# Designs tried in a protein design chat: VH-VL binders against PDZ domain-containing protein 8 (Pdzd8). Part 10

Target 1, 198 residues: PDZ domain-containing protein 8 (Pdzd8), of Drosophila melanogaster (Fruit fly) (q9vyr9r83to280)
Amino acid sequence: HQESLRRASALVSLNFVMQFLFHEFKNSNRVRKWFYRKLSIELDELISKTTTGKLLDKLTIKELELGDQFPDVKSLSVHNVELDKDEQRIENLDLLLDINYVGNFTTSIDADMVLGKKGSITLRVKQLSGMARLQFTRKPYTHWSISFLGDPELILDIESKYQGRQMQSNITNLISNQIRKAVRRKHTLPNYKLRYKP
Key: E = the ipSAE of ESMFold2; O = the ipSAE of OpenDDE; V2 = 0.75 times the mean of E and O plus 0.25 times the DockQ between their complexes.

## First folded at step 1 (VH-VL)

Design p15 (framework fv_miptenalimab; at its last look DockQ between E and O 0.02; V2 from the best seeds 0.00; counts 0 for: pae E 14.6 > 2, placed apart)
Fold by OpenDDE, look of step 2:
Structure p15 (fold): chain C 198 residues (1-198), chain A 122 residues (1-122), chain B 107 residues (1-107)
Amino acid sequence: as target 1 above (198 residues)
Amino acid sequence: QVTLVESGGGVVQPGRSLRLSCAFSGGSISSGDYYVGWIRQAPGKGLEWVAHIYYSGSTRYNPALKSRFTISRDNSKNTLYLQMNSLRAEDTAVYFCARDSYEFLGSAFDIWGQGTTVTVSS
Amino acid sequence: DIQMTQSPSFLSASVGDRVSITCKASQSISSYVAWYQQKPGKAPKLLIYDASSLESGVPDRFSGSGSGTDFTLTISSLQPEDFATYYCQQYDSYSYTFGQGTKLEIK
């Protein structure tokens, strides 16, 4: 095992680095706050943008567990490289990644529903996997993004309660469907919302 | 508001087939935000659930009717269907289409059509 | 399969009366119980959902209660327009089941 590890490919090495960093920083205030904000935005959009959301007044994140593992990169390749006019700098870089996440991201949400009703939702990501494009670009401004090429495989564990009772299984399906729609709408090409400045 | 209008009812002989339609107005049948189904009522009798279809396209049937009845929808026509085969006298009823919009708050049919009458007789 | 046994099948009452209709499930069920009112020649009208939640536009003289196996629809003070047939209904994620109905008649 150790001998094979010493001969690890650059890709394996990359994964180890990412795993190390993930474990070191996942519990930091900065990282947690970032996830909290992103998730909050998503929840707000769920309420405002979907019909399902019409049954909800407010969604509050009560617990956030970022999981045990960073996404594993199973393959990495260069899809496109564009240089600037002087060919001195990379203007655009598109990388294709095959990623597999099994880190058990979990969040617990309290739901204030219409008519004064209350519910709770526990969401766990059991698996998220698919091909993704990682883009580094200077056009129109310097930024990077990551987005799935197509509908990724997504396995969710969802528990939901309404007035202290387990909700019907169809509600779980609705929640799952909304999450899938969100992934397609925001994180699947041609859409990409994970856009950041360096 | 959303309205449902059933059609296709009539008099038919036993063993024959009939397809009922339910036209949606004021909303999309494929919005994925609610369930739609068929409920029937024999003359002078109570309500009986026939089948319903989820936003995903998954269907559920009354076990007693599953072998003969098929629920489907045409998104382009915004219409729900009930294909009824091998009709029997006991299938005589008013057939209602209805929508269940209470996805988080339980399940109940909050919107109904006025029904279409199916009579199976020799 | 879950059965909903509704009682009574027939009920005679007067305007102003307080009346209750009950449904008993063959096994313990969730609170996803609904109540409907149906008048002759008309489609059922939803009155109560989630066992005790009043549907929009329904008078507050209607109320629902219950849990486990026993559920009740109550009309606190009968009005002339309340004489009709009432049905309970449960949903178990896979199927809808209706009670056999209660015909509420004027005494």
Scores: ipSAE 0.000, ipTM 0.538, lowest interface PAE 12.4, mean pLDDT 88
Fold by ESMFold2, look of step 2:
Structure p15 (fold): chain C 198 residues (1-198), chain A 122 residues (1-122), chain B 107 residues (1-107)
Amino acid sequence: as target 1 above (198 residues)
Amino acid sequence: QVTLVESGGGVVQPGRSLRLSCAFSGGSISSGDYYVGWIRQAPGKGLEWVAHIYYSGSTRYNPALKSRFTISRDNSKNTLYLQMNSLRAEDTAVYFCARDSYEFLGSAFDIWGQGTTVTVSS
Amino acid sequence: DIQMTQSPSFLSASVGDRVSITCKASQSISSYVAWYQQKPGKAPKLLIYDASSLESGVPDRFSGSGSGTDFTLTISSLQPEDFATYYCQQYDSYSYTFGQGTKLEIK
């Protein structure tokens, strides 16, 4: 009983600290540079590695806004801990997080297509929610990763234009579904691939 | 092949001002995720970061120099500037123009100019 | 601001030797350390970033290690072109700072 009260207090404190830090640093050049770099890598892979990408000459990130909130952690638990007794340190730490994001992350991307055609997409993340696994490990090298358990709830606002004309809602929905498939491919178990250095 | 060339150094009396320039070749000063900025080295001393500017125009300064030094750029001329006011003897140094790496929280300087010498002497 | 203290200040070694240079931060900086080589009259050259990642075009005889406060640059077999001054740099904060340097001399 006392343990559950301590965990609730710690979780509230974590969420407040993260929101404070987010608002202090969200417009820093280093944080924005990191997100631009990550998005640029994804766009380059789209152009170079897909048949749809062959229709694209150039993608330009026009806008990148991190939004107005950090993800809220609704629950946090330790799933697994592995220790290295000889070096007296953690070798593996797995956490389970129930997250809810409503921070309105926004990006705009302009596309130069073949035959001089022009397109654009503006994307806003209204909600991203789900159970995630956060893993810290020292093998094969020290890093961390995050993956969703199953498909997360993802609600998007999308504007898409072709030759200056707004695309229909059914086309916007197809783009939304493609984004959901990309998230599943890269960020959902068993398709876990996302790794970061600590 | 990105190259950086500094100019504008010289001998100047204490209390005076000087503007340094850094010309970019083989790349754009305002493109991508790079920071560009200034690092200095006093004679026989180590390296000291001065200031940098990001793609968006955001600037950062060494707190000790912030009140006297201003970083700026002219994107149409592909040139970075450092305006140095109220110069002191301790500002005597070689001033390098440098590009950082663009890793998250990992700004390491991967391209450097050859430097321009500023001497503040009465 | 974060102080970076290098040791030794001077190091004398022969071609073929294995040498190590250490750098200690005044507070934990995770792995946000770079190492530079500087020859007289020239600009610094980036060798190592993120404590242990080798910059493109740098020979494999250079390596970096450490995390937190203690960092080491190691040269596994010195070559004549390696005699220079070496600097560490932290980039964990908005105010980048460098160590005072280690001069590596031939002999």
Scores: ipSAE 0.000, ipTM 0.427, lowest interface PAE 14.6, mean pLDDT 78
Fold by ESMFold2-Fast, scan of step 1:
Structure p15 (fold): chain C 198 residues (1-198), chain A 122 residues (1-122), chain B 107 residues (1-107)
Amino acid sequence: as target 1 above (198 residues)
Amino acid sequence: QVTLVESGGGVVQPGRSLRLSCAFSGGSISSGDYYVGWIRQAPGKGLEWVAHIYYSGSTRYNPALKSRFTISRDNSKNTLYLQMNSLRAEDTAVYFCARDSYEFLGSAFDIWGQGTTVTVSS
Amino acid sequence: DIQMTQSPSFLSASVGDRVSITCKASQSISSYVAWYQQKPGKAPKLLIYDASSLESGVPDRFSGSGSGTDFTLTISSLQPEDFATYYCQQYDSYSYTFGQGTKLEIK
């Protein structure tokens, strides 16, 4: 009973603090630039490593907004923790978070396609929910990583244009599927790929 | 190159509404290479940011003005608008339209219109 | 909300002088600073962006420096057309904010 009350209070406090920090920093161009760099790397990999990317010459981010809410943490558990006993430092930390995001993260992207064709897309993340794994590791270098367990629930609002005219739903479904694949990948924080790509 | 021409300023009584226009020439107002907005300057005072409109049509406002001012654009007319409602004496200023063109995340204003004067008095 | 404070508010100088105008942010804004020149009755003109990048068409006697909280605009050899009001602007965070201005006057 008491433990249940303490657990619920701790989660309420965590979510309050995270929402407060988000609202303080959501208008920061420094924070937006971090997301811009992260998204740019994902788009570069889409072009260079996928069959869909063979139809794309270049993708340019035209707009990025962090939205209006931070992810809500429904539960938090420690899956693994390893310490360096000499220094009493955390060497590895593995956290499981049940998250629910309803924040309207928005980005607009222009696509230069083969044969001089042009497209544009505006993506809004209406909802993203699922079990996330957050890992801290010091080796080979100190970093955090995040990944989803299984398939997260992802609801997107997509507006697509081709040569200035609205695209049909089958094309937006193709784009949605590529985004879903990207969300399921393991992502590092800070992104080590930024060390080799501006 | 790109030129910006404001219009619609004048003398208005407190509590009234006024709509400003900014005509774009030499480039598209809906271009993703820049974002467009309004900046104002009260007589003898410094510059104050009013509002921006982005590629997708998303808008951002100075929080002090959001409830009374609306930024919009008409892509077919290549024109930016500022709808000002419930005008107060403190809204007396020269209103400039401007674009920013330095990175998606930058807001350095590289091209400005000449400004249009709004005076709110009886 | 980020405050931008310029110093001095007024500066008197002679043609040929080296002059510097300082802008201080209330919190770290990296290099997201622009500098503008405004002459009476005219719109502002962009001089510097990203704290130190010279805008195309601006004479090379203008330079910008600084990062974090302290930024400086320098004119290496003042010309008659440089007597104007100068403003700094941060674009690290919304709402975008300007300094109060520095009026550069002939001595």
Scores: ipSAE 0.076, ipTM 0.650, lowest interface PAE 5.9, mean pLDDT 83
ESMFold2 (binder alone), look of step 2: mean pLDDT 88; pTM 0.920

Design p16 (framework fv_miptenalimab; at its last look DockQ between E and O 0.36; V2 from the best seeds 0.00; counts 0 for: pae E 13.3 > 2, unsure alone 72.9 < 75)
Fold by ESMFold2, look of step 2:
Structure p16 (fold): chain C 198 residues (1-198), chain A 123 residues (1-123), chain B 107 residues (1-107)
Amino acid sequence: as target 1 above (198 residues)
Amino acid sequence: QVTLVESGGGVVQPGRSLRLSCAFSGGSISSGDYYVGWIRQAPGKGLEWVAHIYYSGSTRYNPALKSRFTISRDNSKNTLYLQMNSLRAEDTAVYFCARHGYDFLSEYYFDYWGQGTTVTVSS
Amino acid sequence: DIQMTQSPSFLSASVGDRVSITCKASQSISSYVAWYQQKPGKAPKLLIYDASSLESGVPDRFSGSGSGTDFTLTISSLQPEDFATYYCQQYDSYSYTFGQGTKLEIK
């Protein structure tokens, strides 16, 4: 039972360090541009790859806020470790993380539609939680990745407007389901910086 | 070691089509960790970005080439393709297959390049 | 599109010389610049990323500096293997563009 208490203490320390780093970097121009760029790519894919994109003239990102918290790690364990031929170094390391994010990442996007019509969507991530796999590997080359095992719990606040009027809840729920499908297809982007540039 | 090997170049007449291939070794072309694409270099000229395919399978093109060129991949063969239609003399170039950086901060620049395959468009 | 203008287009120098190549962006791009070396008949090789960070395995005689619109690649003591063409690349926008190149030859 004492082992469980020591693990909880280590996790609290890890979470404090990650939260501190997040607040030090959240206002970074590089970090903001990175997220803006990533979101712009996703919007371009939506315009070019979906039937609904045919109704859009352009999309404009009006708000991009990283939120107020870094994801909380509720548990951490080693799932797998592999050593090289001589057992001199780690070739593969799999970690399992129980992650809970409630940081309220927010973005707002305006749409100029066909025939001069206007739309907008505001997306807020209220919760993203689940068991995630963080993998470090040297095969075939040195890299790392993170993905959720199964479908994570994803709670979104979505407000959508057409011509300035709030759309009905049923329609908003349909939009929410489309966003959930997109997240499931992409897994998650890395949530931690493991390599720092000078 | 990650390697990229281009093939399918050659001499072709204007107006014809050609398909380039890029074989990957030491990595998965469908990994969620990087982007892969094509960059070309005309004789005696600089580098020009052609297209890339994102880890999700989505594509982006140099606008001047979008109507004539198509990037695609076959995950089971671990191969990237560039279909070039309605070829013109100005498309004569060495075509390089290149990988974006692997991690979060390095996905914007090209850290691995193939040796290139030469396409010559002449009558 | 963001235009990247390199200067000079051509540079003659001797072994042991210190040389600098500049790249100017048509708008502010922070530090989102990479530098590549290309030898004749070979693929480009990444030297510098994020304006000043040295890629693994690249000799310390290469360095990069600058931010905003003006960027510089410097070779502190030119070696015979450094005679090549050098390109800058911006990645501030989703449409990647390269400078026109600087050819460095033995004088």
Scores: ipSAE 0.000, ipTM 0.427, lowest interface PAE 13.3, mean pLDDT 77
Fold by ESMFold2-Fast, scan of step 1:
Structure p16 (fold): chain C 198 residues (1-198), chain A 123 residues (1-123), chain B 107 residues (1-107)
Amino acid sequence: as target 1 above (198 residues)
Amino acid sequence: QVTLVESGGGVVQPGRSLRLSCAFSGGSISSGDYYVGWIRQAPGKGLEWVAHIYYSGSTRYNPALKSRFTISRDNSKNTLYLQMNSLRAEDTAVYFCARHGYDFLSEYYFDYWGQGTTVTVSS
Amino acid sequence: DIQMTQSPSFLSASVGDRVSITCKASQSISSYVAWYQQKPGKAPKLLIYDASSLESGVPDRFSGSGSGTDFTLTISSLQPEDFATYYCQQYDSYSYTFGQGTKLEIK
């Protein structure tokens, strides 16, 4: 009872602070450019590492909006902690976060395809919910990573066009499935990015 | 050559509504190469950002105006709109349509402006 | 909101003079500042973006400097066509905010 109340109070405070910081920075050009760089890297990997990427020459981000809300943390627990041999320093740390995101993150991407064809996709994240694993590791270099412990619940609004015409839902569903696969992958958070103010 | 031409201004009584239009030529609003928004200027006063609309149709507003003003566009007509409701004397201004750079990374400054349309709210 | 304060609000100068207009942000905005020129009855014209980058077609007598909270627009040798009102704008964050303007008039 008391334990649950203490935990609930701590989570309310954490979520309030995170929402406050989000609203202070969501309209910041610096924060938007940081997300732009991260998304650009992910898109470059999609082109180079996937079969679908063989049809793509270039992807250009035309819009990036951080949306209305930061993810809400419903629970936070320490899954694993490893100390170094003298037990003075954290070597590995695993945190489990039950997250619920309903913030409407939006991005619009233009695709230059083989044979001079043009496509475009507007993606809005209506909901992203699930158990996320936030992992700290010192090897091979000090970094944080984030991944989901299973398939998260992901609700997307996707508008796609090919040669200026809206695509049918079957093609949109294929795009949706590729995005779900990308979201399920482990993503590394580079420490050096924190030296550039959000 | 890009041109922005505003229209729809005039004299209107307090509490009423007015819709402004901005005709865009020399480019396409739906191309995603640039964004368009509204900036206003009260007589003898400085500039005040009103709203802008992104490639996807997502909108951003000056918080002081969000409840009364709505920005929209018609891509087939290459035209931007500003719907102004519950007009007040303080809304008296020249309303400019302005382009937000060449792409979304440069959208935050305004590199091309229309000549403006005058809105006067008086009884 | 980030407030932009210009100084001076009014400036008198002669053709050939070097003049500077300052703009102070209420918080750090890195280099995300643009400067505009507006003549009576006309739309504003972009002069400078990213604090110091000269817009294409703008005469090189115009220059910008500064970072963080303090920014300056300088005109090295005033021409008759430069007598106008000048505005700074921050774009570190929307709601985008402008300074109150500096009216440059002939002495």
Scores: ipSAE 0.031, ipTM 0.630, lowest interface PAE 7.2, mean pLDDT 82
Fold by OpenDDE, look of step 2:
Structure p16 (fold): chain C 198 residues (1-198), chain A 123 residues (1-123), chain B 107 residues (1-107)
Amino acid sequence: as target 1 above (198 residues)
Amino acid sequence: QVTLVESGGGVVQPGRSLRLSCAFSGGSISSGDYYVGWIRQAPGKGLEWVAHIYYSGSTRYNPALKSRFTISRDNSKNTLYLQMNSLRAEDTAVYFCARHGYDFLSEYYFDYWGQGTTVTVSS
Amino acid sequence: DIQMTQSPSFLSASVGDRVSITCKASQSISSYVAWYQQKPGKAPKLLIYDASSLESGVPDRFSGSGSGTDFTLTISSLQPEDFATYYCQQYDSYSYTFGQGTKLEIK
């Protein structure tokens, strides 16, 4: 094992670094808060913009587990590099990544519904995989983003209850479809809404 | 650098309507995971949140103002709007548009503000 | 709704003084608290975000602290340009709430 590690490629090394950092920081208050906030925004959108949302008054995250693995990078390549006019700095960098996530991200959500009814949903991401573009750019301002090139493979495990009773399978499918639509809308090219300052 | 410029303020009589605009420069109004919104300040008073809109178009309102005010945007013009109906004297204020701060792991603070536009409702 | 009670409403101090402004939340909140400085005729300027993080370009004489229900903005040594009105702000439940403000005047 140690001998094989000495010959590890740069890609393997990258994965090890990312896994290390993930395990080191996933339980930090700052990282957890960030995920909580991002998920809360998504839930807000579900309530505000979807037909199903009309039946919902409030969604509350009760549990959040970031999982036990960082996404694996199966391949990494440079797709595009643009330099400034003086060729002193990178103006734009596009990387293509083949990623595979099986880290079991899990969240539990309580739903306050219309007429005082209550429901609960437990969502687990069993698999998320596909080709993605990672972009670092200075235009129009310095930021980075990541988005899938096409519809990623997504496997979800969803449990739902209404008034303490198991929901029908059609409702579970509806929830699953809404999540898939959200991924297409926000995180699949030509859409790349996940932007941050590096 | 992002710049916000409000316009549309003026003097109006009670019961009238007014639409404010906020022009964005140096960045897209629909870029990233941002909220943009309106905050107002009555003369000599504190700051009051009015409404905000997420890049996806989701909106939230101050409950006290929801029935009369509507926030919207035009992505092609990179402009934020505030439609104000049935204006009252208590709506007299400087209206600021603002964008949420962004620091990867931090949000829900306003780091970019316009200069504000003044709305005066008086008979 | 969460209320933010800011104190004091008025504060007189001298250049070089150490000053603290407090905001108390009506219930326990996360560190989604920001502090702003506003001068007459100007828009608010962000000073502190996430309760204790200093905004870029802001002098390090400004600092924020707190958790739960109690949050504090501190100016370690007042400068002439620091006399202004200060506001705390929180976000929760898809809404924003500001403190009523603290006007810092020269003694």
Scores: ipSAE 0.014, ipTM 0.575, lowest interface PAE 7.5, mean pLDDT 87
ESMFold2 (binder alone), look of step 2: mean pLDDT 86; pTM 0.879

Design p17 (framework fv_miptenalimab)
Fold by ESMFold2-Fast, scan of step 1:
Structure p17 (fold): chain C 198 residues (1-198), chain A 124 residues (1-124), chain B 107 residues (1-107)
Amino acid sequence: as target 1 above (198 residues)
Amino acid sequence: QVTLVESGGGVVQPGRSLRLSCAFSGGSISSGDYYVGWIRQAPGKGLEWVAHIYYSGSTRYNPALKSRFTISRDNSKNTLYLQMNSLRAEDTAVYFCARGYDSSLFEYYGMDVWGQGTTVTVSS
Amino acid sequence: DIQMTQSPSFLSASVGDRVSITCKASQSISSYVAWYQQKPGKAPKLLIYDASSLESGVPDRFSGSGSGTDFTLTISSLQPEDFATYYCQQYDSYSYTFGQGTKLEIK
């Protein structure tokens, strides 16, 4: 009881700090370039390694907005932690987060398709909520991974066009389903290492 | 050659509303690598960014103006708009529309095409 | 907001002079700076982007340099048509801010 009240107070502080940091950095070109690179890697994966990608010649990110809010963390627990005995450093860390995101992340993508066909998609994430697993490991290289333990609740606003014509709801629903499948997949977050010259 | 022509300026009383228009010719206002927007300049003062809109319809605003100003466009008319509400004396300025180039959102190449400006005077 | 401070605010120079205008950001903005020229009664004209890249059609006597917080616009040999006010602009953050301007008088 007392412990649960103490944990609730700590989460309020964590969420306040995370929202503050988000609002400070969301307007930075450095942060936007990081998200652009991450999204670009996912789009390249889609083109190169999926059957739907065989219909696509090129995907171009035309818009990227980080939105209004950082995800709200409703609970946070340490599921596993492994320390390096020599350095007292964390070698592996496994965190479980109950998240609720209602920040309106928006991206617009132009698609050049086979046989000269053109498409475009504007995607806005209205809500994303669920239990996420965030894993840190130093092997084979230092990285983070994120995945959902179950099917997250995902509410999207999608505006899509094919050859300049608004797509019907069945096509938009198929796109939503593909995005939902992609969100449920495990994603690797590569760490950016700051390099100094001598 | 792309040209931008502003209209809709004039003398208006404090507290009233005014809508500015910017007609785009020589190309599409919805070209994917461009954003279009508004910059203002008070008499004898420097430049102040107001707002811009990307081809997708996403908008960015000067935080000081976001509550009173709304940027929009009509792609079929190749026209950009700025709706200004609750006008104040300090909104008196020449309002320029401009096009900027951003091939990847993050390679901002500045605003390469500007209109001649339209004057807004807020006075009784 | 990132504050952009130009110096000097006013500069008088002769035709043929090498002129430099500086711009200081209140925080590091990498190379995300553009420079504009504005003549009386006219719209601004883009000269330089990404701190040092010359806009197409701009004479090569104009150059830009700098990174982080300190940036410089240089005109290597001032011409009569360079009479104007010059502005720097940062675009590291989407709330784009301009310097206060530097008025260049030729005479």
Scores: ipSAE 0.006, ipTM 0.548, lowest interface PAE 10.2, mean pLDDT 81

Design p18 (framework fv_miptenalimab)
Fold by ESMFold2-Fast, scan of step 1:
Structure p18 (fold): chain C 198 residues (1-198), chain A 123 residues (1-123), chain B 107 residues (1-107)
Amino acid sequence: as target 1 above (198 residues)
Amino acid sequence: QVTLVESGGGVVQPGRSLRLSCAFSGGSISSGDYYVGWIRQAPGKGLEWVAHIYYSGSTRYNPALKSRFTISRDNSKNTLYLQMNSLRAEDTAVYFCARHTRYDYSGYYMDVWGQGTTVTVSS
Amino acid sequence: DIQMTQSPSFLSASVGDRVSITCKASQSISSYVAWYQQKPGKAPKLLIYDASSLESGVPDRFSGSGSGTDFTLTISSLQPEDFATYYCQQYDSYSYTFGQGTKLEIK
């Protein structure tokens, strides 16, 4: 159909624009600082909320690189849309996106542990692909969330060290499994206004 | 205190390859508190960034040089390398190795420089 | 990439003078700029980082200012050892880029 051709053209344009913007800004220290801030919050939460965190004095991000590519959206469909009683405002919106990410996002984290012990982990995301659900809702407050519908494909390169020595592959497999579990959870996107400075 | 000493420069013919070395002393080349890289300066010209290598071993290159140059390190020898292939006359320059120091992930600036090693590409 | 343009390219001054060198970025780089001094036949020496932070061991007659796109290096009272070439460098994004340099020489 003509409508199918129009939709395919729109996706090509969207992906082109997103890749262009990514390449324009991926090497920016300010963009990396934003991701650094977000990851730092997650690591602080890990230390404060887990039993493993009690063995950790400090986690420090030593490297954060956004990699080579932005995720490609292979298809986008509207799964559900709900309007208010006046049919003028979107109350709920569900979007389904078939995504494929092959960008090599990389982060290295150093762990200062109790008794002066030191560890480090380097994580590289080689591929992440699957069907994602992007949801908008105004209740209980206005927010967006993202989750995967099925089993996403996730390919990771993980290197772990303790006291400068490379750890067993069993340790990297444990870390990989925890990351896979985290990816399967529903995540709320940040609700904040971009600071505008003229 | 950290000291950087470059070596491996010399006269080389166009199209050939050359490997530069930078010996790191007074600190570890694999420290997560900084990274190391190469900057060059053609005779009578300004400074040009070549490449650097991160804590994880990930690399960043000047796009104009990426296809011909490879940066690497040997942590056991505490040494940084620059492999230069398909050399051209315009690659004639003094090559400096430098430590790239970060502050609160706010960026990287070069606080320690080696003395430089001269590469001359000519017939 | 981000282009860094220095002004002037050449500056003549006398000992005791106050001199300023400017550096303009083609896009906003916040405070991610460093200044270097280079004497003939020597490696560059870091003077200023983060636009205005003085590197340890650098005399306090050197100062930096600016944010966004316009940056200035100032030497409040020029000394004989200050005659050199000065470079600004942005480190907001890769590729790192340097200004073309400002040669400061005796009037």
Scores: ipSAE 0.049, ipTM 0.644, lowest interface PAE 6.3, mean pLDDT 82

